VH-VL binders against q9nrl2r1430to1533. Designs and how they scored, part 44

Target 1, 104 residues: q9nrl2r1430to1533
Amino acid sequence: GGVHELSAFEQLVVELVRHDDSWPFLKLVSKIQVPDYYDIIKKPIALNIIREKVNKCEYKLASEFIDDIELMFSNCFEYNPRNTSEAKAGTRLQAFFHIQAQKL

## First folded at step 3 (VH-VL)

Design e6o (framework fv_erenumab)
Fold by ESMFold2-Fast, scan of step 3:
Structure e6o (fold): chain C 104 residues (1-104), chain A 123 residues (1-123), chain B 110 residues (1-110)
Amino acid sequence: as target 1 above (104 residues)
Amino acid sequence: QVQLVESGGGVVQPGRSLRLSCAASGFTFSSYGMHWVRQAPGKGLEWVAVIWYEGSNKYYADSVKGRFTISRDNSKNTLFLQMNSLRAEDTAVYYCARDYGEFYSLDYGMDVWGQGTTVTVSS
Amino acid sequence: QSVLTQPPSVSAAPGQKVTISCSGSSSNIGSNYVSWYQQLPGTAPKLLIYENDKRPSGIPDRFSGSKSGTSTTLGITGLQTGDEADYYCGTWDDSLSGYVFGGGTKLTVL
């Protein structure tokens, strides 16, 4: 992973954070607010965690970065039924991600 | 400006009921979990209850379970604590506080506090 | 008493530094984010530290937090008389399904 890859990851995370549908993904799901989430989801992740990993240069390959973003969406669809506002936001944000990720 | 204002405190006899209100302003109330925290005279902070941003999930301290009910009205930016079967040990200043995370964020901390309302259970 | 243990008091002179400890267990500090709160006499608490080591806007860098295993510490450098207050650690406890505060530490700036 070079300087170009790290800069591209930061730009993409910023675009995801700024997207209207990012609200379910900005921070880790609250155990207070969603008590059964961590019983179902074994590898929780969110955009703030991914951004921190980018800033600490923890992604050595573009595939590792993409895997973390895809894990975030996978967790959303595993926990939330398809008709929920969370799942609908996740579907739209994932489509946006796939378009933007073509530039990686 | 971001603000929380408690009301409804007073002096009540043991076994009676009291309802506290907390009026929120200056932020999107419906996006945040809300807590009640109390402090007995000369004592430390004791957490009482929390309610999820949509109002569906609630947790209570063991000392108040079955007696207190937390609720919210997002259309009126107001948090409530219904206190039934009051005991002398419920005497405290009651604070409402905002969880510092929005929606589903994992924060477990309180960044905005009201000035408190005093509840005295006596005689 | 409290499930999180703090010393009841600490003291130091202006300009010095102090650390306030808070110890818990795997069900609380060991598993969850920790916050620290300052309560000046006669006032509501104020958040000093969240997510173990982060400061809200407006909190000076003299205040710092750290977490290791089942314990956390609040550090205060360059002590000022205005820092005289009670300090509380707090976190979620998985076994209680509720938020818990430490017993509080009274800081006296002599």
Scores: ipSAE 0.006, ipTM 0.635, lowest interface PAE 9.6, mean pLDDT 88

Design f5 (framework fv_ficlatuzumab)
Fold by ESMFold2-Fast, scan of step 3:
Structure f5 (fold): chain C 104 residues (1-104), chain A 122 residues (1-122), chain B 107 residues (1-107)
Amino acid sequence: as target 1 above (104 residues)
Amino acid sequence: QVQLVQPGAEVKKPGTSVKLSCKASGYTFTSYWMHWVRQAPGQGLEWIGEIDPSDSYTNYNQKFQGRATLTVDKSTSTAYMELSSLRSEDTAVYYCARSYDLYGFSPYFDYWGQGTLLTVSS
Amino acid sequence: DIVMTQSPDSLAMSLGERVTLNCKASQSVSTYVSWYQQKPGQSPKLLIYGASNRATGVPDRFSGSGSATDFTLTISSVQAEDVADYHCQQYSSYPLTFGQGTKLEIK
């Protein structure tokens, strides 16, 4: 990946973070506040972790970056019932992501 | 027009090393990643590794890690692959190939060199 | 490593016939699959990228389809110049891997 590739991933993460529906995804779910989360979700991830991986040049292919973002959404839909604010935010943010990811 | 020029053939003895070249022209050398792929006689294609000519960052197939070394010379727009500890099983055509990265992270190969036939025999 | 398996290993077709070549990934690669044509004594040439996008200058008789694990390359009306080995490649994860190739001959 060259500098332009890292800029594309960083810009996309910034756009996701700025989106009104990013609030469930900014940081890892707290084990203290939601104690059953880690019994259900096997591979927890959040935007702050993905952004750190971008900055450390850990994504070598666009598919690896997209897989981590999709994992984040899959975790949301697995844990949260469809009618929750979290699931609704996830649905809207995922649609936004799919549009932006076409540029990758 | 984009061209990747490679020498036709090299013959080496087992246990030695070889350094193969790939001279690029017709595009901005530092804007596209260069890959190395080999093909043993009558066999399929095998990916060796990639290099970003802008900063010499490399990724290798684990099978070749420690034996293959990818480098570039920006002043001559030339990429190099050095392969050490040669065995008869390394006899193959070695291609350099350009990945299309205008849209980022698309390591499929839009242009290929003509290949260098490396023969490893005593 | 993702293993790419092509089928058949070889086939012989008559001019003008429709031919379908298959490529299967051992795990999902989404649409990150390319196809290359390699004529005898030549380097590979890009035909298809992203499973279904035809590369510049490639005749419209070539088309690609598929997603996840199952991919196909179709030649709608085979011509004499299509005699070649065809290779599929995944670029979903490292290391990049290719299928073993399918050899296309004319009867």
Scores: ipSAE 0.000, ipTM 0.568, lowest interface PAE 17.0, mean pLDDT 87

Design f5a (framework fv_ficlatuzumab)
Fold by ESMFold2-Fast, scan of step 3:
Structure f5a (fold): chain C 104 residues (1-104), chain A 122 residues (1-122), chain B 107 residues (1-107)
Amino acid sequence: as target 1 above (104 residues)
Amino acid sequence: QVQLVQPGAEVKKPGTSVKLSCKASGYTFTSYWMHWVRQAPGQGLEWIGEIDPSDSYTNYNQKFQGRATLTVDKSTSTAYMELSSLRSEDTAVYYCARGDYYLSFGTYFDYWGQGTLLTVSS
Amino acid sequence: DIVMTQSPDSLAMSLGERVTLNCKASQSVSTYVSWYQQKPGQSPKLLIYGASNRATGVPDRFSGSGSATDFTLTISSVQAEDVADYHCQQYSSYPLTFGQGTKLEIK
């Protein structure tokens, strides 16, 4: 309770951002550094975009929020081979997310 | 139905090589990694390595690097593990196991082959 | 390498008793731990993945818990068919490693 309580979505996004495995997901992938990314991934998303949507109250249902987080992980596994540091970080962060999402 | 079929047994002399097979069926072969795990008599499980059937990319346990070679034949949905320079300590049941579905968490093994008992003796 | 240590090495339980099997990682593996059941003469079978998720077809009496370094597999009411070796595995870091196993027997 309280007027200063963070929304459940904001609390979860903050937990994801502060997780050690969030580094591949903090910002959109750079087209300069990874030029073929946007040829392969058609719906790019990252934690900074999701957090902005939470701040603007754009998620009306928990399912919409969960869909965006799952899209972020799906993009990671689609672009990055499973043996990469990015895919391994994504796997660990996704597992953490599924546990935390039970609070929604 | 998902099945991983392996031969029952192999007997080899020390210093030789063996190539064990694992025939997959009931799923899209290239959508999951194939792992190899062994178990010496009365002992625990030991991970040897993994292969992605879609591009033949491999990761090995350093203990087996240079002795184990993992390959696949996509046309027959068969995975292979070749182990060279065999020693008596390589006597074990060798399992193939399916792991790491593309969009799932980490690498755990949801289906296992029946295992091949490799006996290395003179 | 991350070393997985299971305890006890073996135990014998009476039918209907609650069983607790432990698995400790030498360094944090988050929740990337799975448990396998291996009956005599058979291949291992997945019971639990992600520390606490029950695999499809696994009876409700099996449950997993834990995070970081300490993990537990619980059988709420042991049955005769549960006689097996139980193995924990971490998949947080390469190489993938297993515990030495715990043998469960019925009195």
Scores: ipSAE 0.000, ipTM 0.563, lowest interface PAE 16.1, mean pLDDT 86

Design f5b (framework fv_ficlatuzumab)
Fold by ESMFold2-Fast, scan of step 3:
Structure f5b (fold): chain C 104 residues (1-104), chain A 122 residues (1-122), chain B 107 residues (1-107)
Amino acid sequence: as target 1 above (104 residues)
Amino acid sequence: QVQLVQPGAEVKKPGTSVKLSCKASGYTFTSYWMHWVRQAPGQGLEWIGEIDPSDSYTNYNQKFQGRATLTVDKSTSTAYMELSSLRSEDTAVYYCAREYFGSLPYDYFDYWGQGTLLTVSS
Amino acid sequence: DIVMTQSPDSLAMSLGERVTLNCKASQSVSTYVSWYQQKPGQSPKLLIYGASNRATGVPDRFSGSGSATDFTLTISSVQAEDVADYHCQQYSSYPLTFGQGTKLEIK
């Protein structure tokens, strides 16, 4: 890789955050805005949580990082019907992630 | 088990070019950047450049720009370094080395090939 | 280019002694420094990365410390198998650069 002040995981998270389709994933889902979310989704996660874990060096293997990102997408598709804007954004962002993750 | 296999030695005349190989096994070749480092007899290590095997993107030490060319063959999991316009000062052991990947900043090398001794003499 | 300078050039130790090897960067490299062990006729082997993290399989007698410009590799109790050249490397800035190496011998 290139010499960076940011880690490879941090760079990828920054790219995900800046992607047009990241809006459903930036922060944990609000219980007030979506009251039934936490009844359905038992392992909630979002990009802000993943970014914090990266910054604290909590991921020791690329597989751990990839698992958390994939969990985030899995939660999206479990909660949101396929025809929703959230699920469509998730599909496009996941495809982008899969391309970028090949370099991890 | 990760292995990087390089030929033991090459002998070339000044003014010619050489293409050194590094065959990788035991891991996903396209997931790790490959670097090339040389060591002249009795001297320290000198970085030549790096390549991303997934898309063949390269970055070079300016000292070697124009003379060194890094390539990969994904079908054989082999990395190559070509060095042109050889001089006696290019006599050195040439290593390929795999860049670590993980949650921490990278560009350090977790596995090294055995090295190829290149001798440039008339 | 960032110049890495190691000291001493060489030293001889008695078995069981504590040894410290120094590496100085011409500019701040944060903690982006690794150390490699190179035994005669062999390729380098990663010992330490990120200034202080031991690589997998490296004995705990090896430790690294330092930040910014001054870095140290310590062997708490030197053993016969530790005879080697030791190289520091910075990976904070291109081009990647190495020190000239320190040769460790046993008396």
Scores: ipSAE 0.000, ipTM 0.566, lowest interface PAE 17.2, mean pLDDT 86

Design f5c (framework fv_ficlatuzumab)
Fold by ESMFold2-Fast, scan of step 3:
Structure f5c (fold): chain C 104 residues (1-104), chain A 122 residues (1-122), chain B 107 residues (1-107)
Amino acid sequence: as target 1 above (104 residues)
Amino acid sequence: QVQLVQPGAEVKKPGTSVKLSCKASGYTFTSYWMHWVRQAPGQGLEWIGEIDPSDSYTNYNQKFQGRATLTVDKSTSTAYMELSSLRSEDTAVYYCARSLYDFGTEYYFDYWGQGTLLTVSS
Amino acid sequence: DIVMTQSPDSLAMSLGERVTLNCKASQSVSTYVSWYQQKPGQSPKLLIYGASNRATGVPDRFSGSGSATDFTLTISSVQAEDVADYHCQQYSSYPLTFGQGTKLEIK
């Protein structure tokens, strides 16, 4: 942890948000538009929530930050069939994340 | 901390349009949806619509579809609601309020602006 | 549209009394209901979300309960500062809708 690690988390979240495949992950899935999502996914999370946690210094270790990002992808693959645009975007963004996370 | 600042009052004639502002501070503007809600004197609250500041995606109450237009200016963290073809029954306090889907999956209005009193009279 | 109906329209209570405010949805909204307190001349303030969760800073004398179509807001011991209009809201489906409000006064 510490201030240098927090700066790295902020940079990585910014890179994820700017990626073309971030659109399913920018904010929580609308329960009004997709009501069954929250019947299936019990630990929802999105990039806006993760960024707020970074800003509030809620991640003590890099592993906690990585776990939240991985939870986000896990939720995507649990809810969305592999042939959907959401699952395809998630697959590409997760690969990008794994490359960038090597720097942490 | 979190603030949503709105002008106190506006007076308009019937048939004109008005553009109300809501300036946000103390949080990441693009991480929360902005809603507009009105309240006519002595009456209940009525939802007008919502906007996602990150991409300007909007959802409107059908009653206001075509008359209300929601926009944002990310550079100033300001949300706007334009209401056209004003009538006397549009006289109301207009509030902005923010929401998010929290980890608890709740979609609630946790912070509200002070409201702008719009008076439509000839 | 889902119609939210509150009852009573108004009530007057003595200090220290327990009060229950009701809110009924025209169709099931699960637990997707919030309650707001609005004092004269002020903006609404969140009291309860998700039918039963107290918002930050809200005194524990306020509690919410209910699911599906029937919801209640309870104030266990009414205080002078509780004079306000109380509004319920559903966020289960678009458009988001509010009840007409219940006005609470002190005798």
Scores: ipSAE 0.000, ipTM 0.575, lowest interface PAE 15.0, mean pLDDT 87

Design f5d (framework fv_ficlatuzumab)
Fold by ESMFold2-Fast, scan of step 3:
Structure f5d (fold): chain C 104 residues (1-104), chain A 122 residues (1-122), chain B 107 residues (1-107)
Amino acid sequence: as target 1 above (104 residues)
Amino acid sequence: QVQLVQPGAEVKKPGTSVKLSCKASGYTFTSYWMHWVRQAPGQGLEWIGEIDPSDSYTNYNQKFQGRATLTVDKSTSTAYMELSSLRSEDTAVYYCARGIYPDSLYGYFDYWGQGTLLTVSS
Amino acid sequence: DIVMTQSPDSLAMSLGERVTLNCKASQSVSTYVSWYQQKPGQSPKLLIYGASNRATGVPDRFSGSGSATDFTLTISSVQAEDVADYHCQQYSSYPLTFGQGTKLEIK
């Protein structure tokens, strides 16, 4: 149940945050630093927002949690060209997530 | 519950500096930008600047550039605004306020501190 | 800087009347406008963000509308507790700027 599911989500978010490739995903992209980001990305999200949702018990199903993480990666690949450090970090972190998510 | 706690009042002489504090609680301090806004007696609100507590990145209103300095102490979840070369015109209530970025929106403030009344007088 | 101009400067209304407060930007701010209520001796409180979205806990008698340069805050039926200064703010461009405020009083 619910208590075990929340513990698993929190552990996974912590593991993602600690990963070397988490740097593009730790917080929402700055509108000041990247002014056109929000013209392109309609559903922005980041690990800090996902962690807050976990802490507030907003995820009822593992699929909802997984959908938010996948949205985060989808946004990265939509905005960043394939050869950027952001896209490369996203590719590696997403692979790590897919392995860890098998435990959910 | 989210709280931003500020001292009630400060009195300073012209030409000195002041460092105002804003202690945050009830949320993850590094997940939201902290803004500073002042209000002179009988006047409107005036934006001073913003800081991202996660990396100390700042943006300032050009009017305060060089006089205002925004900092944070992550260990105590406290934001600071230092204002130098004080004049009587700096007499105002100074607020800290939490900024958010949902769905491409940012720079609006969902929670405000109670404000610190700064009086600059000889 | 984007200048935000509010009108009127002050209003005195009777209980139950519809109130309309206006805010005009000197250049387009899209929908990046918020409204705050400030009661005497208190901090501002968020009412509306993104021109038309009501903040959590705000009564439905408060509504916002507008885009580009012209914005409106409407109170459908004024109550005694609504006595306050109302401030609009743009967050489309730096520096962030506020209007001068509209003072709402009850007769």
Scores: ipSAE 0.000, ipTM 0.570, lowest interface PAE 14.9, mean pLDDT 87

Design f5e (framework fv_ficlatuzumab)
Fold by ESMFold2-Fast, scan of step 3:
Structure f5e (fold): chain C 104 residues (1-104), chain A 122 residues (1-122), chain B 107 residues (1-107)
Amino acid sequence: as target 1 above (104 residues)
Amino acid sequence: QVQLVQPGAEVKKPGTSVKLSCKASGYTFTSYWMHWVRQAPGQGLEWIGEIDPSDSYTNYNQKFQGRATLTVDKSTSTAYMELSSLRSEDTAVYYCARDYSLFGEPYYMDVWGQGTLLTVSS
Amino acid sequence: DIVMTQSPDSLAMSLGERVTLNCKASQSVSTYVSWYQQKPGQSPKLLIYGASNRATGVPDRFSGSGSATDFTLTISSVQAEDVADYHCQQYSSYPLTFGQGTKLEIK
């Protein structure tokens, strides 16, 4: 609980950021490079935003933190066809996340 | 030169299992997914599944789920497909094929093995 | 599963003629379609990916077009070495599926 859980969230986000498959998730998708992204994805999110929310103590429950991470993966799978490098990276990173989330 | 080498032919009895190999060379084996595709005599191509050699993550065609098992041996840059409970309709040429991925682009099969003819006969 | 249907099943052309091969998806696959050439006794060879992009080393007489459900492979001037089966494939969703193939012969 509390401070311990907040430290756990920060540690987990750092582990996700440093994972080889984090590249599609580090920052919000560029409107210039991918113009149709924001027409399809209505609740965009990325690891830099989640980390900022952790640092500002905006997650009151572990479930809220987990929901934001799962939203990030859900957006990836909604926008990117299953056979893309983005979707494959998302699948591997999500599996890693599920293992690490057991620490919460 | 990128190559996928598959051995000649296999003859198996119905009800048995077979393990087919595909040896990769000329590229970094763990950087590209590997597909398995079969072709019955005179028929079209049928996708069996795919594997990521870096972590052994697999996706299967539901038709083969439970019967096909895809594995890799990183030390020999070899991919394997094991097919169990063989029946006569499994008689086909089995191909391995590399999934070429460019940054941000959809995947496609750019290099194919020469195929292994599997004959299932009593 | 997305069903890919090719037409015609087979055709015979004279040297130098323009050839058009069709491939229809049972639901939208965007542009995630590849075409493969398979000569007798050989493995498939990638010709076109992403509906319209020619693979490296493929002659410029081969071109692809289409989106959503209707796709076409065109050979602008057929040559003797083009005798083969041609297969279309979608890679927009699992399972990946192929058409039944079109056999091209020279008369």
Scores: ipSAE 0.000, ipTM 0.553, lowest interface PAE 14.7, mean pLDDT 85

Design f5f (framework fv_ficlatuzumab)
Fold by ESMFold2-Fast, scan of step 3:
Formats: C-alpha cells, sequence, structure tokens
Structure f5f (fold): chain C 104 residues (1-104), chain A 122 residues (1-122), chain B 107 residues (1-107)
C-alpha cells in the first residue's frame, strides 16, 4: 500500500469506468431484474466494488487487484453468450485492461 | 460525512402536486441508489420507489405508479420526488434514504434524510 | 406483495434485560431482511442488514438472526437510549415492504 499504489489502482479503475464498454460492469447485476444471475455467478463483483476496495486500501498486491478485475470479466463470459452486447463489451474492455495493467 | 438534507415541512391543498427535495453530500452521488419512503402519523414505513442517479433508472411501488415521479439533478447532488393528485391520505413524513453496496450485496437505507412533513388539507 | 408482520406490537422492559423482537415474512425472503431503530421525532437508523450483519457504529448488544420467513432482533442488555420503534424490512422482492413496527419502552 500507500499513496503511490492507491493512485495507480484508482487511475486504472477510473479509465475503465470512463471506457465506452464499461456499461455492463459499473454496478452489480440486480437480482430482481436478472433473477438467475446469482444462481450461476457465485462470486459477483463490479467496478464500483473494486473502486471502494482500492479506496479502503484492501489490495496488498497488484495481483489481488488484477484478480478481482479478471473475476469480473470471467463472470461476464460465464453468464453471457459470446454473441451478446455484454460479452462483446467485456471482450473489448478486457483487452484495454490488459494493455493498461502492464503499468502495474 | 454523509448527509441527506430535506426541508422540514410543506402544506398543500387536495388535488395539487408537490415536489420534495433531498440534497446529498459527503459521498459520490452517482454511486448509490436513492429511495423514497413515507410514514403516515402513528403508522409504519411505506416504500415509494428508487432511482439510480447515474442514469435516472427508476423502480416504483405499483401503489404510487403514475402519481409519483422520481428525478435527480447531478449538478447539485439533489434527488426529487414529485407526488401529484394529492389527497388527505398523503399526509405523512417523506424520507429519502440511500443504499450502498457492501461485499457485493445490496444493503438498503444506510443513511436517511430528516424527513419532510407533508400536510394535505383544505 | 410480501407482508412483514412484527410481534409484539409493544413491550416494556427493565434496564439490563435481554429483549427479542420478532418479524415474520408471508413468503421466503432468504436473508434479505434489515432492521431499523426509530426514536421519537427522528428518522430511522439502520441497525442490521442481511438478517445478521451489524451496521457500522451499531453497538454489539444488537444482533440479528433468522432466514426464510422467521427473523429476530435481539438486544442483549437494554439501555435507556434504546427506547424507540423498531422496524423490519424485506428487500428480496419488489415492492420493498416493512413490518408495522414494535415499540420498545423502559418500565
Amino acid sequence: as target 1 above (104 residues)
Amino acid sequence: QVQLVQPGAEVKKPGTSVKLSCKASGYTFTSYWMHWVRQAPGQGLEWIGEIDPSDSYTNYNQKFQGRATLTVDKSTSTAYMELSSLRSEDTAVYYCARHYLDSGFYTPFDYWGQGTLLTVSS
Amino acid sequence: DIVMTQSPDSLAMSLGERVTLNCKASQSVSTYVSWYQQKPGQSPKLLIYGASNRATGVPDRFSGSGSATDFTLTISSVQAEDVADYHCQQYSSYPLTFGQGTKLEIK
């Protein structure tokens, strides 16, 4: 931790949030709107949760931060068929993330 | 510190409409849903609806569908509830309340406004 | 709509006594139940969410338990400041619904 590490993770999360393809990932999927989501996805996560964890200094290592982001994408691809707008957005955002994560 | 500030009281005649405000501070306004709940004198709490300030997506209790309208102004971090066709039965304290996400799950109403007493009488 | 029924409607306890308040849902709400404390003239305050998780800043004498349809709020040692109405709420299904409230008084 510390100010430098918090700044790096926060900057990356902000860039992900601002990306055009972030829309499926901004907040947790509603159980009421998508009732079967939580039957399929056992470890739900979203960018607002990850950002809060960054702000609370809950990531000790860059690998822990990267694991949570990758979990988010893995959940997207597990729930959504490849030809959906959600899965396509996830594929593009994940590629963007992989390029940005090289800075960590 | 998180605060939700509401006006103390409003008096309206039957058949009119009212627009109540709830000004948020101390957190990122667009990261948390805002709910509206009322309480008639000596009665329990009744949920009116919710709004996501990030995109103005709303869900309403069917009892208030068509009469209640929830909106937000992101520039002032203020949520609004408009209630039309007022009747004496609408006399109640109206609260705004937010929820936050904790460990990936829904946690409703962690902070509440002080409430606005709406009196509907002739 | 899911109906939440609280019992008793009111109770009076002596300082230091253990208090149990009950809340019953008309159908299963899993653990999606919260409890609120409301003092006279004040807004409600979150005590418990997810049936058993204590909200930040809430004293450890408050605890919640239950699942499916039957829920309880327990105060292990009642203090004078605990005089209030207590409300349970389900957030499993729309519309969100509250119980009618239980009034706690000190004798």
Scores: ipSAE 0.000, ipTM 0.562, lowest interface PAE 15.6, mean pLDDT 86

Design f5g (framework fv_ficlatuzumab)
Fold by ESMFold2-Fast, scan of step 3:
Structure f5g (fold): chain C 104 residues (1-104), chain A 122 residues (1-122), chain B 107 residues (1-107)
Amino acid sequence: as target 1 above (104 residues)
Amino acid sequence: QVQLVQPGAEVKKPGTSVKLSCKASGYTFTSYWMHWVRQAPGQGLEWIGEIDPSDSYTNYNQKFQGRATLTVDKSTSTAYMELSSLRSEDTAVYYCARGFEYSPLGYAFDIWGQGTLLTVSS
Amino acid sequence: DIVMTQSPDSLAMSLGERVTLNCKASQSVSTYVSWYQQKPGQSPKLLIYGASNRATGVPDRFSGSGSATDFTLTISSVQAEDVADYHCQQYSSYPLTFGQGTKLEIK
């Protein structure tokens, strides 16, 4: 662990945030704009929350970090029908993540 | 070091407009909503509006609709609020604040600028 | 618009006393309420979000409770550094609205 592990998680989150397809994942879904989201999704998460956890050293294992990223994608595919722009963005970003995560 | 930096003061004549700045640093500018809130001397806080820096989508308090305009410059991580047709009642401290949702049940302004004192006088 | 009403307007306490501040919404806001502390000459600071969750770095003497229309901020043992205005805010509906504030002083 330590500083090198923190740098690897931070670097990957920064790359995800800067990706063109990150827009559905940057922050939590708005309760006002999408009122039924939180009735369907029981464990909401977003890249800003994951980045805060990295900065606070809350991930003890790489698997915990990967689980949170995968939860984010799972939530996207559970709420959004396959033909939506959100689901399509999620599919592309998840593929990008899987390539980068092989280095962890 | 997460911070929002605002100018200390502005003095304007009634009927003019002002454009206040808020420079963000220490975090990913596009990952959080930016809010604008004012506080008149001796009074409570009043929400003006919010902007999503990732796509410039805005929501306004209807009281300020048409007078307030929120914009961002992603290249400099700076948010702006322009307020037109100024009146003496617009004299207040104007804050920018970062919107962060820790959970669906919690909405928080976790980082605040120092505030800009706008004085509108003849 | 949802109107948030705080009571009392001001309160003077002795060190170590338990302090209770109230906030009432004009219609149900579920638990979408945050509390902020504002010391003289400073910007507001987040204390509580989601009615009862303490923000990072906030001392455990601060706690929040309530739901629907009635909310309370409690300071279990007031300290000299707690002299400030306290503001409640609802996040349930646009426009976002704040209470008028409660001023806490030490006698």
Scores: ipSAE 0.005, ipTM 0.665, lowest interface PAE 10.6, mean pLDDT 88

Design f5h (framework fv_ficlatuzumab)
Fold by ESMFold2-Fast, scan of step 3:
Structure f5h (fold): chain C 104 residues (1-104), chain A 122 residues (1-122), chain B 107 residues (1-107)
Amino acid sequence: as target 1 above (104 residues)
Amino acid sequence: QVQLVQPGAEVKKPGTSVKLSCKASGYTFTSYWMHWVRQAPGQGLEWIGEIDPSDSYTNYNQKFQGRATLTVDKSTSTAYMELSSLRSEDTAVYYCARTYDWLGSEYYFDYWGQGTLLTVSS
Amino acid sequence: DIVMTQSPDSLAMSLGERVTLNCKASQSVSTYVSWYQQKPGQSPKLLIYGASNRATGVPDRFSGSGSATDFTLTISSVQAEDVADYHCQQYSSYPLTFGQGTKLEIK
């Protein structure tokens, strides 16, 4: 009586958020802090956006959910040079995601 | 629905400090930045600072740097603003407000608390 | 700091009239400007963001326009419930800054 089940997508997003390497992906990049980001990245996305879409039941297929997560990583590697802490965090978190996504 | 609940009023003497609360509900607390804005009687709005509840990262208006401290308690979805070395000119309504975090427009305030009236007088 | 200047400080309109409120930035803020309505005794409420986008639930008589340094909020047909202070805000650079507000009254 007080416990609640999490959906598969919600559970996976929670695991990503809790990962040490999630810090570049938790929220959309600030236009004020990084003014040129939105000139380069045309389809911005972040874990908070994806989690909101999961909670509103906007993903009809697992492939749609996976596509949004992969878009997030693709944006990271497009904007950030490979030697940055952001790109390194993205590489590690993407590997973690690929392992976890096998259960979807 | 989204709610930001603040106490109605506080009265403090000059030279003391105050810690104001803002309890959030109806959304994922760690997904949106929380801001603090004040309004002196009959005056406009003045931005104090912002905090990311997910990691407690803060940015402050330089005018308040060193006097204002923003914190959060994730377990209770509550944001706090502590203001020290109070002066009579700190008398104002203090609002917490949430920013919408989308497409480079994340710094408009989509929801506001009701405000706490802080009166600083001898 | 970017200074936001609103004009006029106050105005009184007759019901059904079109009203325009102005907001000027001391330097370019692109379209990163929001407008808020604050009724007596209440907290501010978002009306417009990104200079021209109407927030959800806001009546279509409210519209925003402008870019760079000059911004306008228009109410096409003023209603009694529109009595309020209106605040513009820039979010182009830190610190975030607001105008001094324009008080709208009905004759």
Scores: ipSAE 0.000, ipTM 0.592, lowest interface PAE 13.7, mean pLDDT 87

